# VHH binders against BTB/POZ domain-containing protein At1g01640, part 21

Target 1, 207 residues: BTB/POZ domain-containing protein At1g01640, of Arabidopsis thaliana (Mouse-ear cress) (q9lq95)
Amino acid sequence: MTEAEQKAAFLGGLVVSFKEQMHTDVLVKPGEEAPPIPTHKAVLAARSKVFRNMLDSDECKTSPEESITLPDLSHDELKSLLEFLYSGNLKAPYNQYRSLYLAADKYDISYLQDVCRNHFIASLSSRNVLDILELASIPCDTILKDAAINHIVKHMEEVVVPMKYETFVQRNPDLSVEITRAYLRETKAKAKDHGAPLNGNTRPRIW
Below, E stands for the ipSAE of ESMFold2; O stands for the ipSAE of OpenDDE; V2 stands for 0.75 times the mean of E and O plus 0.25 times the DockQ between their complexes.

## First folded at step 16 (VHH)

Design Q63 (from Q44 with Y105F; framework vhh_3k1k_2; at its last look DockQ between E and O 0.73; V2 from the best seeds 0.00; counts 0 for: pae E 2.3 > 2)
Fold by ESMFold2, look of step 16:
Structure Q63 (fold): chain B 207 residues (1-207), chain A 118 residues (1-118)
Amino acid sequence: as target 1 above (207 residues)
Amino acid sequence: QVQLVESGGALVQPGGSLRLSCAASGFTFSDYSMRWYRQAPGKEREWVAGISSSGSTISYEDSVKGRFTISRDDARNTVYLQMNSLKPEDTAVYYCAAKSYFGRFDYWGQGTQVTVSS
C-alpha cells in the first residue's frame, strides 16, 4: 500500500462514525415524514459554509433546535450526500445525481458538484443533452453548459429534429438562441477550413 | 404573493454606469439562484448574469464580462446588477429572474429599461 493509500484509508475511517452513529450531535431531516439522520456538526461545518451558518444560527437562537432540515432531498439522497461529506467518494445510484448536483450548489459543496458535473459530461448523449443543458442553467454552471452546447452542435440534426426540441425551445428560448448561434459559428469555421485561400502574398526574398 | 420588481433603469451616455436593483417578496429569497436577462428591441431575450443562492457561484455572458457585476443582499431580499462601461448594444429591457433548484416555479420581474445613447 502506498503512503497516499494509507493516508486515504486512515481518513476514510471517519465514515464508520457516520454509519454507526458514533457520538453524533445533530439530526439532519430529509423531506416530510422521513426519519432524521444522526450526523456530526464538525463534518457538516467543515464541508459547507452554508451548513456552518445553519449550525451557528441554531446555537444562537433563544430556543435552539438540535436539527436542520434539507426538505428537497429524499431520505436516500440525503444519506448519500451525508456519506459523501465524510468519505469524499460518491457511491450513489446515478438517478440521484441530479438532486445531488443541485444540492451541491445550493449548499456550496464544490467537490460534490464537480463529481456530479463530470458524470453528466461523461454521460452526454443526443437523448439527454437538452435535459443536461437545462439542468446546468439552474446553478449557472458554464462548464456543464458549454459541454452540453458543444455536444448539441456536433450532433445538431439528432438533437433538433425530434419534437422534444420544440418543447425545449418553448421552455428555454434564450438557450435555443445560444444553440443556434453556436452552430452557425461551427458551420462558418468548417467552411473556412475547406475554402481557405493559399498564402496570396509574395514577399521579397531577403537578399 | 410573489413579486420581483426591477428598478434603476435610465438613459445614460456610452461609457456610463448604472446600478439595477431587483426587490423580491413572497418567497424565501435565500433558497433561489438569481439571474439578470435582457431583451433588446427586435431581439430574443438573452441571459446576462447569474448568482447562486449561496452567492459563491457567479457567471456572466461573454459580452459583459469585466463590465457587469451581479451581487445579492439576502437581508434586503435584493439582487443587483452593477453595469459599467456601458455600450449602445447594452440598450435593452433588463429582467430579474429567480430560478428554483428543485422544480418549484421560476419567477420573473416586469423589467426596467436601460438606454445607452448620446
Scores: ipSAE 0.515, ipTM 0.805, lowest interface PAE 2.3, mean pLDDT 87
Fold by OpenDDE, look of step 16:
Structure Q63 (fold): chain B 207 residues (1-207), chain A 118 residues (1-118)
Amino acid sequence: as target 1 above (207 residues)
Amino acid sequence: QVQLVESGGALVQPGGSLRLSCAASGFTFSDYSMRWYRQAPGKEREWVAGISSSGSTISYEDSVKGRFTISRDDARNTVYLQMNSLKPEDTAVYYCAAKSYFGRFDYWGQGTQVTVSS
């Protein structure tokens, strides 16, 4: 077994402790009427300062079962998030990524936010780019926002012509202005590159 | 009742500094990213700065980068905008806004006047 495999196996022990509910000491509750998920305070506190503060709060201490509630996540989303906290691997379906991305920001789990962000960037299309741009605007994520805007600028006709864009503009006038400005910058840059005269007057020096 | 109350707007000289505050009440402050906007006379409202709910993500408009600093105090449900090296072009009504993470309503303040003049 390679050193990398040994390390992976070692780290995997923590995941097993979660799956087998070994010595759990806190319940994490979703926003819906679903069963809480037994978890470890130490893991939560290690992965998020926000969780640490929640665990140290009087609300958690006064609860009969020492529990924290994440009201914005469904049971399935919560499970995905918690599994990620133990494993560092996101195994969630794509339909959870939006919620997980926002949760990552809210609870200051930077690595999860990065993983979700990278996935969005890699999956950008004319069909989803406006939705992703709107999503990025919520936590003021300039990296994701810029990636989305750049994609829109490259595929302007495909994004702007459909009726979906009109609805987008009504909801997000500021983002629409940013798109327009970005497009203008791109068009100006292209115009400068085409205007460089090929002054090809390389007069052959007749030796 | 939901309220965003801006304060700190004043008349200052070019090169001066000003700190704006926005006190939030009536909603869960931690579920919102906070933003500053400004509207100059005869111009459209423009985005100035934003800070995520956790405070881990911060962004600025290009024209204010290096001069303005946005911060938040969750214990006080307050967002701040420190404005340094102020220019006449910064003259505007500054608005505080809260954007929801979970599809709830966005909220706006009434604004505070900032005037930069010699």
Scores: ipSAE 0.825, ipTM 0.924, lowest interface PAE 0.5, mean pLDDT 92
ESMFold2 (binder alone), look of step 16: mean pLDDT 88; pTM 0.891

Design Q64 (from Q30 with S52N S53P; framework vhh_3k1k_2; at its last look DockQ between E and O 0.76; V2 from the best seeds 0.00; counts 0 for: pae E 3.6 > 2)
Fold by OpenDDE, look of step 16:
Structure Q64 (fold): chain B 207 residues (1-207), chain A 118 residues (1-118)
Amino acid sequence: as target 1 above (207 residues)
Amino acid sequence: QVQLVESGGALVQPGGSLRLSCAASGFTFSDYAMRWYRQAPGKEREWVAGINPSGSTISYEDSVKGRFTISRDDARNTVYLQMNSLKPEDTAVYYCAAKSYFGRYDYWGQGTQVTVSS
C-alpha cells in the first residue's frame, strides 16, 4: 500500500465514524419534516465558524436534544453536506449543487464553495450560463460571475436571442448591464487589435 | 415588521468622503447577503457593492473599486458603505438591500440621497 493510500485510509476513519454514528453528540435537522442526522460537534466546529457559533449558542444548549437546524436544506442535501464535511469529497448528485453551493457560502465552508464553483465553471454552456450567473449573484461571487459573464460575451448570440434572456433581464437588470459593459469592452479590445496597421516600413538598408 | 433604514446621505464636495449606514430589523440579519445599490436621475438602479453573511466575500462595481468599502456589523444588524474620493458621477439615491439565499423574500430600504457637487 502506498503512503497516499495509507493516508487516505487513515482519513477515511472519520467518514466511518459518521456512517456508523460512532460517539455522535449532536443532531443536525433539515428544513423539511425528516429525520435528524447524528453528527459530531467537533467536526462541525472545525469545518465552519458559523456552525461553531451555532453550537455555542443558547438555542443549541437549551434544546432537549443538542441540535442545530439547517432550514434551507432538504434531508438529502443535508446528508450530502455532512458527508462532505467528513470526507472532503463531494459525492452529491448535480441537482443538489445549487443548494450546496449556497449553503457553503452561508455557513462559510469555503472549500465546498470552491468545489461547487469549479464544477459550475467547468460545465458552463449557453443553456445554463444565465442560471449560473443568477446563482453567483446571490453571494456576490465575483469569480463565478466573471466566468459566467465571459462565457456569455463569447457566445452572445446564443444567449441573448432566446426568450429566456428577456425573462432574465426583467429579473436581473443589474446583471444585464454588467453583461452589456463586458461585451462592449470585448468589442473595443478586438477593434484595437485589428486597427494596428502593419507599418511594415521595411526601409531597405541600402548597403 | 421588516425594515431597512438608510442614513448618512448628504451633500459633499468632490474628493470628499461619506459613510452610509443601513439598520436592519424584523428579520434574521445574519442569514442575508447585504448589498448597496444606487440610482442616479434618469438612470436605472445599479449594483454598487455586496457582502455575504459571513463577511468573507466582498465585491464592488468596477467604478467604485478602491474608493468604496462595504462592511457589516451583525451585532448591530447594520451594513455600512464608506465612500471616499467621491465624484459628481456618484450622485444618486443609495439603497440598502438584503438578499435571501434560498428563495425567500428580498428586502429594500427607502434610500438616502448622496449629492457630490462643487
Scores: ipSAE 0.727, ipTM 0.878, lowest interface PAE 0.6, mean pLDDT 91
Fold by ESMFold2, look of step 16:
Structure Q64 (fold): chain B 207 residues (1-207), chain A 118 residues (1-118)
Amino acid sequence: as target 1 above (207 residues)
Amino acid sequence: QVQLVESGGALVQPGGSLRLSCAASGFTFSDYAMRWYRQAPGKEREWVAGINPSGSTISYEDSVKGRFTISRDDARNTVYLQMNSLKPEDTAVYYCAAKSYFGRYDYWGQGTQVTVSS
């Protein structure tokens, strides 16, 4: 085992404090009626400036239970988020990644956002790229947005021919303009590099 | 009642500055990304700038980078657009928008007119 792996294993042991609720000092509540999750203020504050501010607020400090609420997360999504703050490993099922990606942006947990973003980039396909572009626009994530637009431009026919694209344009006129402009820039760049003149033999289509 | 109310639009000389404000009410402001759009006469509306709920992620349309600054003040439920080095092509109605997270409603303001001419 490398020294880096040994250090990671040592630090990852903190997750036992979370799972066994050892010396917890704050309750974190999901957006649904479910048991609150006992957690450590030090971990929350160290991993997120937003959580640090929430913990320093009068609302948290004056509560008899000392609690904070993350209203956009289910209990299972919240548990995945909290465990990630201790271990640095995201073990969540992929259907939680959308919520965790958005939560990572909302709560300034940049490493969680990076993990989720890398998953979305790796999973890009003509079937999902429009959904991923919509997702990236919510936090204005230019890294994910550029990756999605680049995929669309390289696979333009596959993406725009299906009916899904018409629905996407109706919901996202601004993004559809960006796609069109990006395609024109790429088309001009390729025409400059690979244009060939016609040899004068141009036949009209006869149908 | 949900409202987004823009203010600060004016007539200014080229090279001048303006600060737009958008006051929000009737929803949880800190849950929303805030964005500015603009629409010049006879043109399509275009995105100008965006800021995420925590304020940590900010983005701009290429033609305004370095000249415009978006910011938010969650204590006052207000988003701002500081516009410097204004050009005639910046002339437009500027709209404030609240972009939903987690499938909620988006909200739009009524717009404020910015005119850049000598």
Scores: ipSAE 0.302, ipTM 0.676, lowest interface PAE 3.6, mean pLDDT 87
ESMFold2 (binder alone), look of step 16: mean pLDDT 87; pTM 0.885

Design Q65 (from Q30 with A33G; framework vhh_3k1k_2; at its last look DockQ between E and O 0.77; V2 from the best seeds 0.00; counts 0 for: pae E 3.9 > 2)
Fold by OpenDDE, look of step 16:
Structure Q65 (fold): chain B 207 residues (1-207), chain A 118 residues (1-118)
Amino acid sequence: as target 1 above (207 residues)
Amino acid sequence: QVQLVESGGALVQPGGSLRLSCAASGFTFSDYGMRWYRQAPGKEREWVAGISSSGSTISYEDSVKGRFTISRDDARNTVYLQMNSLKPEDTAVYYCAAKSYFGRYDYWGQGTQVTVSS
């Protein structure tokens, strides 16, 4: 077994403790009427300052069952989030990525936010770019916003012509202005590159 | 009742500084991202700055980068906008907004007037 494999196996032990509910000491509740998920305070506190504060709060201590509630997540989304906290690997279906991305920001799980962000950037298309831009605007994620805007600018016709863009503009007038400004900047930059006269009059110095 | 109350707006000279405050009440402040907007006379409302619910993500409009600083104090349910090197172009009514991550409702303040004039 390689050192890397040994390390992976070692780290995997923590995941097993979660799956087998070994010495759990806190219940995490989803927003829906679904079963809570047994978890470890130490893991939550290690992965998120927000969770740490929630665990230290009187609300958690006064509950008959030491529990915290994440009201914005479904049971399945919560499970995906918690699994990620133990493993560092996101195995969630794509339809959960939106919620997980927002949860990552809300609960200050930067690595999860980065993982989700990178996935969105890698999967940008004319079909989803407006939705992703809107999503990025919620936590004011400039990296994701810029990536989305750059994609839109490169594919302006495909994004702006469909009726979906009209609906987008009504909901997000500020983002529409940003798109327009970005497009203008790009257009100007291209115009400058084409206007450089090939003044190639290198007259051969006849020595 | 949900309330956002802006304060700190004033008349200042170009190059001056001003600090705006927005006090929030009636909702769980820590669950919301906070934003500043401004609206100049005859212009549309524009986004100025934003801070995430956790405070870990901060962003600015290009025209205010390096001059404005957004911050939040969750213990006081307050968001701030420090404005330095103010320009006449910064003259506007400044609005505080709370952005919900998962909910349907955004909240807005009534605004505070900032005037930059020699």
Scores: ipSAE 0.522, ipTM 0.809, lowest interface PAE 1.0, mean pLDDT 91
Fold by ESMFold2, look of step 16:
Structure Q65 (fold): chain B 207 residues (1-207), chain A 118 residues (1-118)
Amino acid sequence: as target 1 above (207 residues)
Amino acid sequence: QVQLVESGGALVQPGGSLRLSCAASGFTFSDYGMRWYRQAPGKEREWVAGISSSGSTISYEDSVKGRFTISRDDARNTVYLQMNSLKPEDTAVYYCAAKSYFGRYDYWGQGTQVTVSS
């Protein structure tokens, strides 16, 4: 085995301890009626300052069993989150990525947020970009927001002509203003590359 | 019942400072990201600043970067906006908002008036 493979196998023992429930010391409960997942406090606390604070709280210490509850996650989403904390690899199906992205911000797991963000950036299309922009606004994720807005301004007609855009504007008038201003800036930058600025709400005179 | 109450809005001279507060009640404050918005008369409401539920992610609109600072105090269920180097263009009603990560509905305050004028 290579040195990198040997290190990965060595660290893989921690993942085995999770999967085989070896010496777990806390139960993590999902938001639905489902079995709690035995977990290690050390891993939770090392990966999230929010989990560290929850584990140190009187509520956790005085609960009928040493447990914490993540009420916004399903059992499967919780299992994906917990395994990620041990392995650093997100193995979740893509339909969990929205919940895991939001949980990553809520519980301050920045690497999980980065993994989910990179997936959303790679998947950007004129079909999904408004949904992704709306999603990015929830944790104030300027990296994802800027990527989504850049895609919108490059495909402006395809994005703003469909009825979906009218619904988006109703829900997000502030983001709609940002899109318009970003388009104007792009239009002015393009004009400087080829001559006079365009100004998106005026036309050059021909007389 | 859920309530967000902004305070600290005032009349101030250009170059001055104000600290806005938004006191929250009726929900688990630590589950929410907090935002400040503003709306000048006749204009659309615009986002000003945001802070994640953990407090670790902070973002600002470009025109306020370096002048405004958002913070939160989870022990007091309060979010703050420290506004320095105020300009007449900062004149607006300032609203705080609580953004749910997993819910469909968000909470809004009633606003506090900030007026920058000599």
Scores: ipSAE 0.306, ipTM 0.697, lowest interface PAE 3.9, mean pLDDT 87
ESMFold2 (binder alone), look of step 16: mean pLDDT 87; pTM 0.885

## First folded at step 17 (VHH; framework vhh_3k1k_2)

Design Q66 (from Q63 with R104K; at its last look DockQ between E and O 0.81; V2 from the best seeds 0.00; counts 0 for: pae E 2.1 > 2)
Fold by OpenDDE, look of step 17:
Structure Q66 (fold): chain B 207 residues (1-207), chain A 118 residues (1-118)
Amino acid sequence: as target 1 above (207 residues)
Amino acid sequence: QVQLVESGGALVQPGGSLRLSCAASGFTFSDYSMRWYRQAPGKEREWVAGISSSGSTISYEDSVKGRFTISRDDARNTVYLQMNSLKPEDTAVYYCAAKSYFGKFDYWGQGTQVTVSS
C-alpha cells in the first residue's frame, strides 16, 4: 500500500466514526421534519467558525439534546454536507450542489464552496449559465460570476434569445447590465484585433 | 416589518472620508448577503460592494477598490461602507440591499445621499 493510500485510509477512519456514530456528542437538525444527524462538535468546530460559534451559543448549550439547526438544508443535503466535513470529498448528487454551495458560504466552509464552484465552472452551459450566474450573485462570488459572464459572452445568442433570458432580466437587472457591458468589452477587443474601425455609433442593441 | 435604514450620508470634500451604515430589522440578518449600490444623477443604479452572510466573501466594484471597505456586524444587524479618498464621481444616493440565501425575499433601503464636492 502506498503512503498516499495509507494516509487516505487513516483519514477515512474519521468518516467511519461519523457513519457509525462513534462517540457523537451533538445533533444537527435539518430544516425539515426529519431525523437529526448525530455529529461531533470537534469536527464541526474545526471545519467552520460559524459552527463553532453556534456550538458555543447559549441556544445550543441549553438545548436538551445539545443540538444545532441548519434550517436551510434538507435532511439529505445536511447529510451530504456533514459527510463532506469528515471526508473532504463531495459525493452529493448535482441537485444538492446549489444548496451546498450556499451553505458553504453561509457557514464559512471555504473548501466546500470551492469544490462546488469548480463544479459549476466545469459544467457551465448555455442552459444553466443564467441560473449559475444568479446563484453566484447571492454570496457575491466574483470568481463564479466572472466565469458565468464569460461563458455568456462567448455564447450570447444561445443565452439571450430564449425566453428564459427575459425572465432572468426581470429578476436580475443588474446582472443583465453586467452581461451587456462584458459583451461590449469583448466586441471592442475583437474589433481592435481585426483592425476594423470602431464606428463609434454602434449603440449596443439593448437586448 | 422589514427595514433597511441607511445613514451616514453627507457632503464631503474630495479626498475626504465617510462611513455609511445600514441597520437591518425584521428579518434574519445572518441569512442574507449585504450589498451597497449607488445611483448618481442621470445614471443607472450600480453595484458598489458586497459581503456574504458569513463575511468571508467580499467584493468591490473596480472603481472603488482600495478606497471602500464593506463590513458587517451581525450582533448589531448592521452593514457598513467605509469610504476613503472620496471623489466627485462618488456622488450618489447610496442604497443598502439584502440578498437572501435559499430563495427568500430581497430587501432594499431608501438610500442616503453622499455628495463629494469642493
Scores: ipSAE 0.811, ipTM 0.918, lowest interface PAE 0.5, mean pLDDT 92
Fold by ESMFold2, look of step 17:
Structure Q66 (fold): chain B 207 residues (1-207), chain A 118 residues (1-118)
Amino acid sequence: as target 1 above (207 residues)
Amino acid sequence: QVQLVESGGALVQPGGSLRLSCAASGFTFSDYSMRWYRQAPGKEREWVAGISSSGSTISYEDSVKGRFTISRDDARNTVYLQMNSLKPEDTAVYYCAAKSYFGKFDYWGQGTQVTVSS
């Protein structure tokens, strides 16, 4: 085991303090009526400047219990997020990744966003790429956006022929323009690589 | 009632600068990703810049990188677009938009006209 792997395992062991609620000093509430999750202020503040600010606010300090609320997360999603803050390992089921990706940006948890983004990039398919592109637009994530657009360009017929693309264009005319421009750039690049003429040879429309 | 109100659009010479403001009301500003769009006559609206709710993620359309700066002031519920080295092709109506992370509603402003002409 490398020294880096040994250090990561050592630090990841702090997750026991979360799971066994050892010396917790704050309650984190999900968006549903479910038990608050005891957590450590030091971990929250160390991993997120947004949580640090929430913990320093008068709202947290004057609440009946010292607590913060993450109203957009379910109990299970919140537990996955909090465990990640301790261990650096995301052990969530994949159906939580959309919410965790969005929460990671909202609460400025860069490494969680990276983990979720890499999952979405690895899972890109002609079936899901338009949904992933829309997702990336919410936090203005240009890394995921560029990966999705590159996938669309490489599989253009598979993506734009289905009716799903028409609906996507109606919702996202700006993104449809970006896709078209990216496709044109790729088409010109392929013509240069193969030495083939990039001509505008189209059949006349006669009917 | 929800409102996004842009201001600061003006006529300016090429190479000049403008600062656009977008004042938000009627929603929790700090929960939204904010962005600027623009629409030139006869063209589709295009995204210009975006800033995440925390302010940590900032991105720009390629043609404005290095010239435009987006920022937000959550205490004043305001997003800004500082536009430097303006070019005639920057002439457009500029729109402020708020995009929800988890909700279903996005909000748009009415726009402010920027004209870059000698």
Scores: ipSAE 0.522, ipTM 0.807, lowest interface PAE 2.1, mean pLDDT 88
ESMFold2 (binder alone), look of step 17: mean pLDDT 88; pTM 0.888

Design Q67 (from Q63 with G103R R104G; at its last look DockQ between E and O 0.71; V2 from the best seeds 0.00; counts 0 for: pae E 2.04 > 2)
Fold by ESMFold2, look of step 17:
Structure Q67 (fold): chain B 207 residues (1-207), chain A 118 residues (1-118)
Amino acid sequence: as target 1 above (207 residues)
Amino acid sequence: QVQLVESGGALVQPGGSLRLSCAASGFTFSDYSMRWYRQAPGKEREWVAGISSSGSTISYEDSVKGRFTISRDDARNTVYLQMNSLKPEDTAVYYCAAKSYFRGFDYWGQGTQVTVSS
């Protein structure tokens, strides 16, 4: 085992304090009626300046017991998020990744966003790329946006011919303009690579 | 009642500067990513800049990068667009927009006119 692997295992072991609820000092509530999850303020504040501000707020400090609420996450999504803050390893099912990606941006947890973004980039296909492009627009994530647009321009016919694209354009006229401009830039770049005078210098007269 | 109200649009000379403001009310401002769009006469509305709800993710359309700066002040429920080195091509109505992260409606302002002309 490398030194890097030993460090990761050592730090990941802090997750025991979360799983066993050892000396927790705050409750984190999901957006649904479900049990609050006992957590540590130090971990929340260390991983997110947004959580630090929530913990310092009057709403948290003056409640009968100290709590914060993440209203957009289910109980299972919240558990996945909180465990990630301790371990740095995302063990969530892939159907949670959309919510975790959005939460990572909203709560400023850049490493979680990177993990989710890398998954979306690796999973790009002509079937999902428009959905991923819409997703990237929410936090204005230009890394994911550029990856999605690059995939679209490489597979233009597969993506824009189906009726799904028409619906996408109605919802996202601005993104559709960006796709068109990106396609034109790609076609101009390919033309420069293969461009030569077509007629004036290379085609002699036929006698 | 949700409201986004832009202000600060004016006529300026090329190379000049303006700061646009967008005051928000009727929703939890800190839960929304904010962005600016613009629409020139005879053109489709286009995205200009965006800032995430936490303020940590900021992005710009290529033609304004380095000239425009988006920022937000959650205490005043206001998003700003500082526009420097203005060009005639920047002439447009500028719109503020709020984008929900999960469930909810997106909101638009009514726009403020920016004109860059000799």
Scores: ipSAE 0.539, ipTM 0.816, lowest interface PAE 2.0, mean pLDDT 88
Fold by OpenDDE, look of step 17:
Structure Q67 (fold): chain B 207 residues (1-207), chain A 118 residues (1-118)
Amino acid sequence: as target 1 above (207 residues)
Amino acid sequence: QVQLVESGGALVQPGGSLRLSCAASGFTFSDYSMRWYRQAPGKEREWVAGISSSGSTISYEDSVKGRFTISRDDARNTVYLQMNSLKPEDTAVYYCAAKSYFRGFDYWGQGTQVTVSS
C-alpha cells in the first residue's frame, strides 16, 4: 500500500465514524420534515466557522437534543454536505450541486464551494450557462460569474436568441448589462486584431 | 415588513471619504447576500460591491477596487460601504440590495444620494 493510500485509509476512518454514528454528539436537521442526521460538533466546528457559531449559540445549547438546523437543505442534500465534511470528497448527484454550492458559501465551507464551482465551470453549456450565471450572482462569486459570462460571449447567439433569455433579462437586468458590456469588449478586441476600423456607432442591439 | 434603509449619502469633495449604511429589517439578514448598486443620472444602474451571507466572499466592480470596502454587521443587520478617494464619477444614487440564497427574490432600498463635486 502506498503512503498515499495509507493516508487515505486513515482519513477514511473519520468517514466511517459518521456513517456508523460513532459517538455523535449533535443532530443536524434539514429544512424538511425528515430525520435529523447525527453528527460530531468537533467536525462541524472544524470545517465551518458558521457552524461553530451556531453550535455555540444559545439556541443550540438550549435545544433538548443539541441540534442545529439547516433549513435550506433537503435531507439528501444535508447528507451529502455532511459526508463531504468528513471525507473531503463530493459524491452528491449533480442535481444537488446548486444547493450545495450555495450552502458552502452560506456556511463558509470554501473548499466545497470551490469543488462545486469547478464542476459548474467544467460543465458550462449554452443550455445551463444562464442558470449558472444567476447562481453565481447570489454569493457574488466573480470567478464563476466571469466564467459564465465568457462562455455566453463566445456563444452569444445560442444563449440570447432562445426565449429563456428574455425571462433571464427580466429577472436579472444587471447581469444582462454585464453580458452586453462583455460582448462589446470582445467585439472591439476582435476588430482591433483584424484591422477593421471600429465603426463606433454600432450600438449592440440589446435584445 | 421588509425594509432596507440607506443612509450616509452626502456632498463631498473629490478625494473625500464617505461611509454608507444600509439597515435591514423584516427578514433574516444572515440568509442574504448584500449588495450595493449605484445609478448615475442618465445611466443604468450598475453593481458596485457585494458580500456573501457569511461575509467570506467579497467582490467589487473594477472601477471601485481599492477605494471602496463593503462590510456587514449581522448583529446590527447592517451592511456598509466605505468609500475612499471619491471621484466625480462616483456621483450617483446608491442602493442597497439583499439577495436570497434559496429564494428567487431580492429586496431593494430607496437609495441615498452621493455627490462628489469640487
Scores: ipSAE 0.812, ipTM 0.917, lowest interface PAE 0.5, mean pLDDT 92
ESMFold2 (binder alone), look of step 17: mean pLDDT 88; pTM 0.892

